# VH-VL binders against Gonadal protein gdl (gdl), part 20

Target 1, 194 residues: Gonadal protein gdl (gdl), of Drosophila melanogaster (Fruit fly) (p22468)
Amino acid sequence: MADIPATSEGSANTSEAVVEYQQPTPEFLQRKIYFLVDQLRTYHSELPENLQTRISYDLLTELANCVLNDGIFVIVKALMELQHETERHLIKIRMQAENEYEIEVAEWRSKIKDPEELRHILGLMKIKHTKKLHESDTKIIEILDQKVNDQQSTLQKAGVPGFYVTENPKEIKIQMFLLDFILRLSRLKYEPGK

## First folded at step 8 (VH-VL)

Design gi7 (framework fv_gimsilumab)
Fold by ESMFold2-Fast, scan of step 8:
Structure gi7 (fold): chain C 194 residues (1-194), chain A 118 residues (1-118), chain B 107 residues (1-107)
Amino acid sequence: as target 1 above (194 residues)
Amino acid sequence: EVQLVESGGGLVQPGGSLRLSCAASGFTFSSYYMHWLRQVPGKGPVWVSRIDWDGDDTYYADSVRGRFTISRDNANNTLFLQMNSLRADDTALYFCARGLWDYKFDYWGQGTPVTVSS
Amino acid sequence: EIVLTQSPVTLSVSPGERVTLSCRASQSVSSYLAWYQQKLGQGPRLLIYDASNRATDIPARFSGSGSETEFTLTISSLQSEDFAVYYCQQYSSWPLTFGQGTKLEIK
């Protein structure tokens, strides 16, 4: 046997990309769909009894077929990132309102020297701030509710089974579990092995 | 090209045991879920059991759970059904079938008859 | 359990005729319904899946239609080899269930 030391240099990105671009075999795809269905059935079995009856195996089957298109994972992840960014932005708005209030209080403390007059002014500022926070909180709730509707609409338009616009808390809860199932599946790597 | 051939059926007394075999050829056996179904003459088929591609996960109809055991030998492309504590109502023609992921069956064997009678 | 009711139980027909077989589900199975042909002494043969898709190597004369609870298998021009028992099966909900069958007999 000739002993030849293997040496490698340079970029392997093109060769690796070509190998990774190979179409999956029918056997691989069949094993993957079986894997996805089995995972969904496991997730389903972990649900409370009342929810198990609300989520049919038909729905799970449609969901597994839907997520064979990895674009669905991209859509779901994008929607979750958008929701998290929106939530972070809304929290920053509230924090800014508090920061502005503290600055205004500090400004009045520096300008007004009479303790009784200062107390009166700060009392008015507190009333103004409380009204502003209430208005901000109401707007935050409205924006979050709208985001839930937008997510439902986007997932329905993308053809994800079980998603549609609804204000019914029980239906929203079911959709939240379906979304969790999709997210759990998106974190799995299917590696057939012994 | 795809072929499934069952064997091992026969006459057995109530409480007895039988082991059915299904020889598969013409496809990559280890890549498919495999199933056992049974049929009483003049009636439709009834699903009995399934096994995953590696033999690690099995599922059974309520009527046979605890009495039947499905297994497979991927090296020899063979599916098995071990039947214990047989009852008169287990009498049927037993088929092995290749399952698609959504539990429809694209290929079946010819069946092996099991009669449970005294 | 979803019950599948097939009608008629027996149908006597002549070669060349157009035949229609019905399968009705006790509750919705969406489109998750398959049709099988079974000849005497043989195992079932998959004809149609997902209500309307013809399986591999199945002649064009076989077609399926329907959704939800009402399904139909049609043979547009019956051939002598088509005399058999036909079964529908749902795979929408557990447990898996089959119909009782429709037997096609020579008139």
Scores: ipSAE 0.000, ipTM 0.440, lowest interface PAE 19.7, mean pLDDT 81

Design n1 (framework fv_firastotug)
Fold by ESMFold2-Fast, scan of step 8:
Structure n1 (fold): chain C 194 residues (1-194), chain A 123 residues (1-123), chain B 108 residues (1-108)
Amino acid sequence: as target 1 above (194 residues)
Amino acid sequence: EVQLVESGGGLVQPGGSLRLSCAASGFSLSSGYYWSWIRQAPGKGLEWLARIDWDDDKYYSTSLKSRLTISRDNSKNTLYLQLNSLRAEDTAVYYCARGYSYWLSGKYYFDYWGQGTLVTVSS
Amino acid sequence: DIQLTQSPSSLSASVGDRVTITCRASQSVSSSYLAWYQQKPGKAPKLLIYDASNRATGIPSRFSGSGSGTDFTLTISSLQPEDFATYYCQQYSSWPLTFGQGTKVEIK
């Protein structure tokens, strides 16, 4: 089985289609933005100092304003679900290659009587299998890289601050933490104080 | 299958230095892995030492930062740790551990560990 | 730094027992970013649980995790012979990463 990225959670997000048509008050939105900014500042303070300097408070404020739109949570959760499906698909491809190899090995063991001839044939099967796994792994890497680029584009078009297409690892790391912050916020329920 | 194999342990004299290696084999990605060194003194718990991420950011334990250097050779899929000014308290099994922290999975737990290499600091 | 204290430090149990291990944090572990590891004598630690409650791949259903904030629990519902080991919690919500001191599960 292929070693693919561990998922952040054991459960996939489900879409929630029903939303109340109540228009939020300015007071509600103001309190919610303060709550979001405070949560983001907490997450920011938990980072190593070098990362804290790379993520400005202005960016956190822009992010908080962005996620006032519940649609952003829906988009990010959908991207996470698609990533989980992609990971499951890639695992299946790898498992299929291993299964085909085991079937071929079993067939040759049943057909070939001579131990020396069998060893030679199994050696050739091993070489074939290794090549197939390498090709599979190359495809997996290509798929994963393309998915990141597609998702960067999706988030940029959605207006999420800090997102744009880039292959720079240090920039991707910042985007990764912004996504982590968004997902963490999406698991919180805002309840006004009494 | 993924394997992490540490090497470079053994008997070292106080005041000396050591360089440990961790070689990864099996499937690997072009990015997303982070690597840590974690040690365990005999009969004691786990102590995190250093981390290097896929973007080459390096992080060190505050208590050991002046004595530690973490590095990697991406072409060899090999991680290194150098520890200087060795003391008896540095006697431990040193583990290489790997996690995946990339894009939608920005979490730092360890899903793969090497079998460890014993370092004994003694005269 | 977030300090993690495990309780008990050691326990004796029999096969078939329900075992509960607690991990308490000196301050809140945001988003339940806490993992549990199993370490058998002479071997490397093995990931059991991440995000407080998610089982790692291949981990038997008898292992479960729960908790949030400062109080987390690892439960083994029916202890098996291969479960005698030391268990560690680890938080990854706040830099620097920290481990609990460990809980040793021994044969009665």
Scores: ipSAE 0.742, ipTM 0.884, lowest interface PAE 0.9, mean pLDDT 85

Design n10 (from y1 with heavy chain S99G P100S S101P Y102S W103Y L104W E105L L106E A107L K108A Y109K G111Y; framework fv_firastotug)
Fold by ESMFold2-Fast, scan of step 8:
Structure n10 (fold): chain C 194 residues (1-194), chain A 125 residues (1-125), chain B 108 residues (1-108)
Amino acid sequence: as target 1 above (194 residues)
Amino acid sequence: EVQLVESGGGLVQPGGSLRLSCAASGFSLSSGYYWSWIRQAPGKGLEWLARIDWDDDKYYSTSLKSRLTISRDNSKNTLYLQLNSLRAEDTAVYYCARGSPSYWLELAKYYFDYWGQGTLVTVSS
Amino acid sequence: DIQLTQSPSSLSASVGDRVTITCRASQSVSSSYLAWYQQKPGKAPKLLIYDASNRATGIPSRFSGSGSGTDFTLTISSLQPEDFATYYCQQYSSWPLTFGQGTKVEIK
């Protein structure tokens, strides 16, 4: 099996929205922001020291304020599902190309009786197939890189702090940790005692 | 399918150095990988040694940090572990392992989906 | 560091038995980022369970994981001959990564 990330296992059980009838009280919102900041500081403390220095407490506070809007969780999860769907689509295309190649090889083996002629034909097919896979793989990488830029842009426009278009691997890594923090928070419910 | 093949083990003298290699093969759509070296002394448990991320950040076991170097060569699709000042306690099977793959929207989790077969290193005079 | 303690360290069991192995953490394992591995003599470890309860691809349904916080459990509902092995838990919620000491499942 190809290397495909696990598809948000268990997220369906954690995407349950909290139903609120009354307007949130200022005290409720204050407690919720404190809870979110505390959770984010816990996640931050779990990181290696070099990553802790690259993610400031100011950024965590901004992230907590951003996440008070549950719509951010919806956006992040939607982007993740779009990414998984794209990856599944791309791998299916590549598998289809390989399956078609194997079928053609089998047909030529059954059709051509002369060993020398068969060797020549299969050699040509292998060259063409290798070229086709290389071009396909290059295009897949380009598509995935473009999707990263599109998703960085979407999150930036949604007001998620720390997100902007970049191709710097170290900056992308910080954004990936911030996404992980958001997803982990989306699996928690804030329900203060009476 | 991804395969990992370790090499470079064998008998080494105390005080010497070893350099292990891990050749990786296979197709993947993911760009966010974590690669680790993990060892296991005969009859003992698993001990994590070092990690290298796709952005070339390197991490080491606190107890071995001064003696370990992890590196990779992308042109050869190969990972390396250098261990210096060898002691009898370094006798172990050394594994390379890859964390779960992920693209940028989902951080790769550090459980190990793929393991090499291991290479035995014996430190003895 | 989060220290993982497995119990028992070893057990003897018969084919068809229900086997339960526990893994206790010295601190809470955030987000249930806990995995279980099976290792047979002379072989590399094999991933069984990740995120405390998700079975890895190709792992039989008799293997199940549960737990959260500091207490985690691996259960084999009906032990088969090929299940005699050493089992390890591993957390990946907090740096540095740590493994349990292992539980050996032996034939009676």
Scores: ipSAE 0.625, ipTM 0.796, lowest interface PAE 1.3, mean pLDDT 84

Design n11 (framework fv_firastotug)
Fold by ESMFold2-Fast, scan of step 8:
Formats: structure tokens, C-alpha cells, sequence
Structure n11 (fold): chain C 194 residues (1-194), chain A 124 residues (1-124), chain B 108 residues (1-108)
């Protein structure tokens, strides 16, 4: 409860070598690269021979160096999640159109009593619905193809080896396997032994 | 939403050939999928036969490669399997199957969609 | 090729029982790329589990999968009448794709 007068007491020199963020050591990074390359070589060995021929060991080494930056895992996961959400959304739109058609068919069956008249009306409805679905499906495919292009551009800008904009199905397939490799690596944690 | 319907089965003579069809209906994507043929002999397990990818790469069971041909007609959205030099042991139900989407996170390799199967009996 | 061996080859169980089926691989199934299927007589197989532990859409919660490497398990926590069927495991980590021989779950 007593008052204490102000003091001018200072402190001795201290070390501030401790930082909140610690950079990995060169030894740690070298061992991690060896671990990543080993994992990638295992994944590579699991592919059919024609795909093994199309993915070089040099590419795997470049990929291992690239994913030492954990930010690459974040980017890849985000892009895949966005594509999955986009696909689910577009499928829901497609299903909704089908459901609306079935409801309309049921309504017409309830209102029209003449079999010939009903058959004619339902036939016209089916033709129009089929055309609408075809146009919708074409747009859905265009949206998904654009998403692939966006992913290729994003990964190329991020410096991920093997990624570039292409519409060649065989090249896209190689990029899909590279994405699978990155995702598989992202689920592993490097554990320095002993 | 995707439906697969196999056809072309029935009674076939030993030494003959069969051509099976798998008609796909419902929504389909322009890329990122593959189709497989899988068979099952009466009372036996599942045997993978062949796969065709959207980029037209084809893969075959090692034991049957010399007798199998997989193909597709994109205009008809139909897949085919031809098996030559038929033997009694080729008697089986033949299924067409595919995963939901190969492009979707490249992780759904399980077969979500199967046809009803078509029975092939090889007997004289 | 990776060979998958299921155990047991068959079992008898009653409604409400806990059923466990094991799938053992001759080599490690990397990334746990293993699926489980249910097949009822006269029907096509139905996907139950993918990536070893994820339930496919519409599959009841009583079905669960676990495991990694060479040892995988399918569990049905409380067997229902509609669950009497043959179950198959399948790996898709290494080319070529292979299936287990199957496990038949029969009424006791």
C-alpha cells in the first residue's frame, strides 16, 4: 500500500538473437528435399510405363524443390477445392432443371385428360427440355474448361514446374498427375528421425 | 445421374469373338474421366480387364492383352470391348464402370458408376 | 502387381452384430488409395468407401473404413438385414488395379 518514488534503474545488455519465426537450416532443407524426391519417385514408379516415360526425374526434382515452399500446398488445395465446389454447384443446377421438368410433366398429366393430346404436349416438352439441357451442359463444360485454364495460369505464375496453359488432353493428364503428387505430398509431414 | 447400359452379351461359341457396348447417358464432361471394363465369372470375384481414358490412352490386363481391344465412339457416347479367341473361362458378367471424376482433386479413383452387367456365356 | 487378400473369406452373422473384414496387401498401398465395395446377388458392385476411410455419398454411417500401408479394415458397426452381401477391397495406388477375392457375409 506504500508509495514508491520513481527510479532511473536501467538494465544490462541483452541478446535478441531469438526470433519468433525460425528459418529452416540448410541441413534440414537438404534432408527434406531428399525425402520429397524419394516420395515422388515412389509415386512415379506406380504409374503405367507410358506415363513414367512422360514424367522425367528432372521434373520430379524440380517439383520437390518447388514444394519446399509450403505456400504451394495452400495454392494447390485452394484451386482443387474451388474446382470441386464449382462442379458440385453446376451439377446442382443441372439436377434442378431435371426436377423442374418432372414436376411440369406431372402437372400436365394431371390437367390433360385426353391421351392423344397429352402425348403430343409431353412430346413437345421433352424436345424443348432436351435442347435446354444440351445448351446448359455445353456451358457447364466451357466453365469447367476455363477453370482448368485458370489453374494452369495460376500454377505457372507460382513457378510450379510442368504447368502451362494447354488444351492438349495428354498434357492436361500429365498436369493432373503432378497435381495428385503435390496433394499426396501435402498430406505427409516430414519427420526428422532421431 | 450418369447411367451406363451394357449390351452385346449372350451365347458365343468357343474360338469366336464378342463385341460389347456400354452406352453412357446423362451429364458428361469433355475431359477428366476414364472408363473400365470389369468381369465376374459365376461365383467368382471381380477381374479388371481394360481402361480407356478421355485422351484415348488404353490399358489392358496383362493376361488378356493379346485378346482385348477397347475403343470408344465419342459421337455416340459409347464404349466398346472386343474379346477374341473365346474360351469357356471367359464366361462371366461383364460390367462397364467409371469413377465420378478423374479431374476432381485426382483422388476419386473408386468406381462410383456401374452398369447392370451383361452375361456372356461361352459354350458349344 | 499388388495382391489383396481378404479375411475371412466368409462369415455368418446376426442382425445387430459388429462385423469386421480385413484386406491385406502384398505391398504398401501408398496414400491409402483403397476402396471397398458391396455386391448383392445379381447386382453390380456398389462403392462404399474410398481413400480407405471416406464414405461414398449415401452410404450409412454404420459402414466405416480404416487402415494404411498393408492392413485395411471395413467395419459394419450394427449389421442390418440389407447388409448380407459380398464385400470387396480394391487398390488404385499402383498400376495395375487389383481387387481382393471377396468376403461373403451370410445370415447366421
Amino acid sequence: as target 1 above (194 residues)
Amino acid sequence: EVQLVESGGGLVQPGGSLRLSCAASGFSLSSGYYWSWIRQAPGKGLEWLARIDWDDDKYYSTSLKSRLTISRDNSKNTLYLQLNSLRAEDTAVYYCARPSYWLELAKYYGFDYWGQGTLVTVSS
Amino acid sequence: DIQLTQSPSSLSASVGDRVTITCRASQSVSSSYLAWYQQKPGKAPKLLIYDASNRATGIPSRFSGSGSGTDFTLTISSLQPEDFATYYCQQYSSWPLTFGQGTKVEIK
Scores: ipSAE 0.715, ipTM 0.853, lowest interface PAE 0.9, mean pLDDT 84

Design n12 (from y1 with heavy chain E105D L106S A107L; framework fv_firastotug)
Fold by ESMFold2-Fast, scan of step 8:
Structure n12 (fold): chain C 194 residues (1-194), chain A 125 residues (1-125), chain B 108 residues (1-108)
Amino acid sequence: as target 1 above (194 residues)
Amino acid sequence: EVQLVESGGGLVQPGGSLRLSCAASGFSLSSGYYWSWIRQAPGKGLEWLARIDWDDDKYYSTSLKSRLTISRDNSKNTLYLQLNSLRAEDTAVYYCARSPSYWLDSLKYYGFDYWGQGTLVTVSS
Amino acid sequence: DIQLTQSPSSLSASVGDRVTITCRASQSVSSSYLAWYQQKPGKAPKLLIYDASNRATGIPSRFSGSGSGTDFTLTISSLQPEDFATYYCQQYSSWPLTFGQGTKVEIK
């Protein structure tokens, strides 16, 4: 993607909202938390029933309170960008392995004229390539698992409810939905009187 | 590169059962993706059928839930769809497709970024 | 369930034309979680746009998406010969996942 497309939730910068947030009144904070809780309940209602059961309304309320601090949005977005950079790096490593395989195959095709000998050699190359991809994939999984643990730790230390280090897939999935909720909220503008 | 290869289609008798396979390659992750079956009747639109998540949660189309079973064999990195009580309206190309999850991909959930080429199922006597 | 209705169901256009396809939802699509796909005859669909306006990797800049709430639009600014296809919208904001009925873009 060479282009930067417009976002569906593009917003104009407003100095008034920023200034008010820097010196928030109790009334402003109360109205904002009601807005955030209402949004989170909407997101919650969109989930399949089994996931709705696993995410409590108490957790949503705690999450709304947590994200009143804009610093939490900054942390989550920074972690997301680091994750994207890591993913791009790992994709390039895997693509390099595939490109090296393609180059080796092309070299053997140019050197070996006998069809049967070439098929035998290419078969061996494919076995070698499959082993290399397996080793690469295993390392990628280990790196990604470690990054997930690091992110869980960072979010827990930042006081984000629902986050803690775990390798349980079902618990990780809940945390992923919470991350999605936080990111969705970060793209919204709270406008008093609406 | 992610590759999805469907198999198991062909001519099937009405009232029979169907078991489709989707072999995934270029993807060895045990977490971070959702896998769906989607079908398309000749000349018609797309119909989502079932989803299995990397944590083994399973979801089904309400209208077909009683006739569908989605499953996964992690050792073979292969997804399956079982469809029972077949009738003519089940004639379609059946696709498997993946959706990225937040922690392993930049894309949001449920957008299908990779699709198999599809396998044709014809239900006829 | 959120029902997605595409307009028009089909259209005829010439190379170089601006083509606009609309997807209307029966309920608000939260966070603009809407995708657009292109499907050529005999082929699997290809993701074009996600989150209403973000182009998928490798998709030409002539494709753009916009909209929020219940109204979404896919625009092809200057139609090319390879763009004659059927286009589908899909929402992923609310369970269950649903697709529009499709819009066929045909040669005039």
Scores: ipSAE 0.641, ipTM 0.806, lowest interface PAE 1.1, mean pLDDT 83

Design n13 (from y1 with heavy chain S99T S101Q Y102H L106Q A107L K108R; framework fv_firastotug)
Fold by ESMFold2-Fast, scan of step 8:
Structure n13 (fold): chain C 194 residues (1-194), chain A 125 residues (1-125), chain B 108 residues (1-108)
Amino acid sequence: as target 1 above (194 residues)
Amino acid sequence: EVQLVESGGGLVQPGGSLRLSCAASGFSLSSGYYWSWIRQAPGKGLEWLARIDWDDDKYYSTSLKSRLTISRDNSKNTLYLQLNSLRAEDTAVYYCARTPQHWLEQLRYYGFDYWGQGTLVTVSS
Amino acid sequence: DIQLTQSPSSLSASVGDRVTITCRASQSVSSSYLAWYQQKPGKAPKLLIYDASNRATGIPSRFSGSGSGTDFTLTISSLQPEDFATYYCQQYSSWPLTFGQGTKVEIK
């Protein structure tokens, strides 16, 4: 078959924006599919053998067909941005808990004059703070796990092969690799002509 | 915060076995990570030994696979490395390290973002 | 397996110097999944750069990474006293994970 050119440097072109107003030719779509499948097979070959056996070539072909629609890349990137924003928010909450602890410690240091009594109180506060952080971290993980379920549901509804709601760690791992493949493909440009 | 502390090093006789431990703090925030053992002989470079994933998949260095066992105990939040049939060439500082997963972590999937302090193992008679 | 070769194996430099370390792969490192580490004597390695060019959190701006395919570079634009260390590259694009042999940056 014909050579299929690709360049990572062609990520922003005004000419591609103009081309988007035209209907893709069947030949263009055929060559782009081949390019996408070839990239996915390269990514697949880089995995440990046990993961290679769990991700079929049929699944890779279905994935390539799915991402012909550039809207899938937009959806995936939007989900990643929402994930990052949620993580930043949760980190901020944890930092606020640390600040409250430091303020409370400072208050006790100013109120208690006896050094021995102060050491005892601060020791108890440290234990209380550690327990509170542990509970907060557990809640944070629960929120992040729920976000994963929401993302799985969104991708399934968008028709992305291999995605569905699951809590099985091995199945989640496969979906994470598929997500990585999609993100890697989103950073490439297919350049079939001049 | 994730903190890794190795233990179990020391002087060991050739032909013996060692079992190293790596105690992790912040385990609830470490869910969805890969955990590795990496060693470094005196004056030499880094050598990856073994990896265990959160789903219990295990991976080993080809040259050492028959002598290595990686495991973890989630109730103790601790990683282990068992190395059998010790040789003088196994003398090294042994590190445990983590790799974040790309879906749940803002930092993305990449190398080793946290390392323990290391524990020295000396194999000599 | 992807073998990583660093050049030079060692170099001597003075404070304020521009230092360049190269990492060459025996086959293409797809998606530029390559990291750089700094290791000071008696300490564990510290992540400097990931995905070939992204600085890890808290790493000074004088450290930069570049490259793709088989050729990667770590640059320290103005060497500081605390930068005398051994530097390692590591690829995570293809199993098994591999490290370069290291480059020692010594005081002149």
Scores: ipSAE 0.649, ipTM 0.816, lowest interface PAE 1.3, mean pLDDT 83

Design n15 (framework fv_firastotug)
Fold by ESMFold2-Fast, scan of step 8:
Structure n15 (fold): chain C 194 residues (1-194), chain A 123 residues (1-123), chain B 108 residues (1-108)
Amino acid sequence: as target 1 above (194 residues)
Amino acid sequence: EVQLVESGGGLVQPGGSLRLSCAASGFSLSSGYYWSWIRQAPGKGLEWLARIDWDDDKYYSTSLKSRLTISRDNSKNTLYLQLNSLRAEDTAVYYCARGYSWLTGYYKSFDYWGQGTLVTVSS
Amino acid sequence: DIQLTQSPSSLSASVGDRVTITCRASQSVSSSYLAWYQQKPGKAPKLLIYDASNRATGIPSRFSGSGSGTDFTLTISSLQPEDFATYYCQQYSSWPLTFGQGTKVEIK
């Protein structure tokens, strides 16, 4: 492993981090909030101009304060894992439909020797497959939209600023970037030393 | 796998216009998906052209913004790219590619690409 | 804009060789939001690596990515004949999205 250290020091550091988290000083928390706000402002600067104007610095400050609670990172990571599992399941269902179509096409090619008759049958099968895929895609959209609603509700109840139930695509976009910011912060460690 | 199919390429006259289409899976029109057009001149690298998001926000390459229009038709599950005032240097294979940004990590890059359609600008 | 520079621009290697391709960014790529793509002659690009070091589904273990900040590396531990291709890095941390110029890997 190229970038993973050979020693088990990471385990000891993890234990020390847990102890330190349980006993944070006001000075540590003050420096940590400034670190988080600085990171969020960097992420904000990376956005297209139209999104920068829609996400206020006040919102970023509220978000930084919110994620001082480690529970928020746990919630967001759990939602990401559930989303990933849902997407795997839905993709697998769609792939099965496509595979069944290819198998059926191959079977007809082996059964029908007349080229014109085969062309007609394959044409009908393509129409049937297209309709089946459209119905499947519609159900997938409904499931994904429901997942978005569930995630909005969960984060709103957890007190994460900027989250509430909405079907407005432009508002959902802002929430997606806020989730991305939280995930990025969750991968950082703040170790200013002793 | 998810399939993207580009069409509309071929031989085009200098000074003319080009309209490409990209047929997509219906579920790609849900929240979190975005679609880009990317081109590649023969023997050259990849050049990003335009992007449209699920909320219909549109973004363009600064150098080509005045000549490009990106759009989509949800009823046909199709994305479009129009390029005007064609020049010889617009000769390239044009790709449709998608990404997805909702809590996946995996889809923040271009996870699926079409096969590309060749556009040749020549008299 | 973040400019990505790949090195080398091309290389020739034998089957079984370790191949290393570097991507250097003009500015820090925050959160290691960098991807690697493989493009075989006449084909569309294929996602190999995302978030600098995570292999995409179905990608052989001989492909690995590493790096952070401004310096990123794609490594092929034991080159196979099917690995003849051009490789591209791409950042998605900062708008606008940008690609490296590509590295062509030719089998000797």
Scores: ipSAE 0.686, ipTM 0.835, lowest interface PAE 1.1, mean pLDDT 83

Design n16 (framework fv_firastotug)
Fold by ESMFold2-Fast, scan of step 8:
Structure n16 (fold): chain C 194 residues (1-194), chain A 124 residues (1-124), chain B 108 residues (1-108)
Amino acid sequence: as target 1 above (194 residues)
Amino acid sequence: EVQLVESGGGLVQPGGSLRLSCAASGFSLSSGYYWSWIRQAPGKGLEWLARIDWDDDKYYSTSLKSRLTISRDNSKNTLYLQLNSLRAEDTAVYYCAKDQYSWLTGYYKYFDYWGQGTLVTVSS
Amino acid sequence: DIQLTQSPSSLSASVGDRVTITCRASQSVSSSYLAWYQQKPGKAPKLLIYDASNRATGIPSRFSGSGSGTDFTLTISSLQPEDFATYYCQQYSSWPLTFGQGTKVEIK
């Protein structure tokens, strides 16, 4: 084997996938629940007092039961990737508008020799650009607000406790902490018998 | 890109009061934000003072809570810090810091955007 | 409150050296919610590392972070002239937010 492509051997293992599909024992699930609840209680204790009051221990227990289904981690990660892509796209559009404005300004500076005429034209360009950015920013906010509503609905339909459609900033904040808790749990491994 | 500019520093008398402003400019693609005040005494480390979130929740350093008030004016995109009963040990460079979040991209408590700082000297 | 202690408080190094700075927490920092900042004289701090090991945008690959629990490390694999600065760790796992006392990296 002289010309082996430099491929990663780490990403796919059919044997591991088969093992992962086996049904967990009731004893394993009970130990895992206690582990998850203990982790969530630790996260809860790290919050400011006002947020500790808003997130009940019953909610934490419901959340622990919910994330026993690994599918919840898959859903949350997929929604985060979609959100990141949407935000990158919106930022790119705004940057393109700013870049086009700078290019247009540079073209007028090269084309117009008269200082007074140039000043007048650049003033008009700035007014036009400012209005365009304001309209764009308004649409961006509307898109982001709609995305939040869609994602709240998706998580509610998936049965994630604490999620529902709301425009209340304080309720959105609680949902963001719950998402943080879910993601933190997704990065932990649980060892059977611990 | 967000830019932050602090103002209101200078020489202040012991026992007096201080009101700092932080003007934010630029665009951030965010469904929410939080703003903090952090100070640094000459030759010393960083000390977090106060934070205000987009939902108007306010948080304060336990040691300074009775002397601090954080507030904002959304119409002016400006953050304020009021510090009362000034002492010599309040001499420091005061920084404002802002971070952005979106509902699913994360809720951060580290500081990505910092102002240049404003020096406050408490002396007779 | 979680207290962060950096070691050493200062060090002298030459361009090309490997520099290691340690941050030790009085309690476990959950989820490795720890950041590192660089501060040059007269300037505001600049974010280098977040979540213990993720480089912030635009930060050179010579900067790396590692650790979990109570022990965290910032490493500069090959010190450059622009890297002479003071470095700070900060935890954001537990309220209130706290910073380490700083480590000053000076020219040998």
Scores: ipSAE 0.682, ipTM 0.836, lowest interface PAE 1.2, mean pLDDT 84

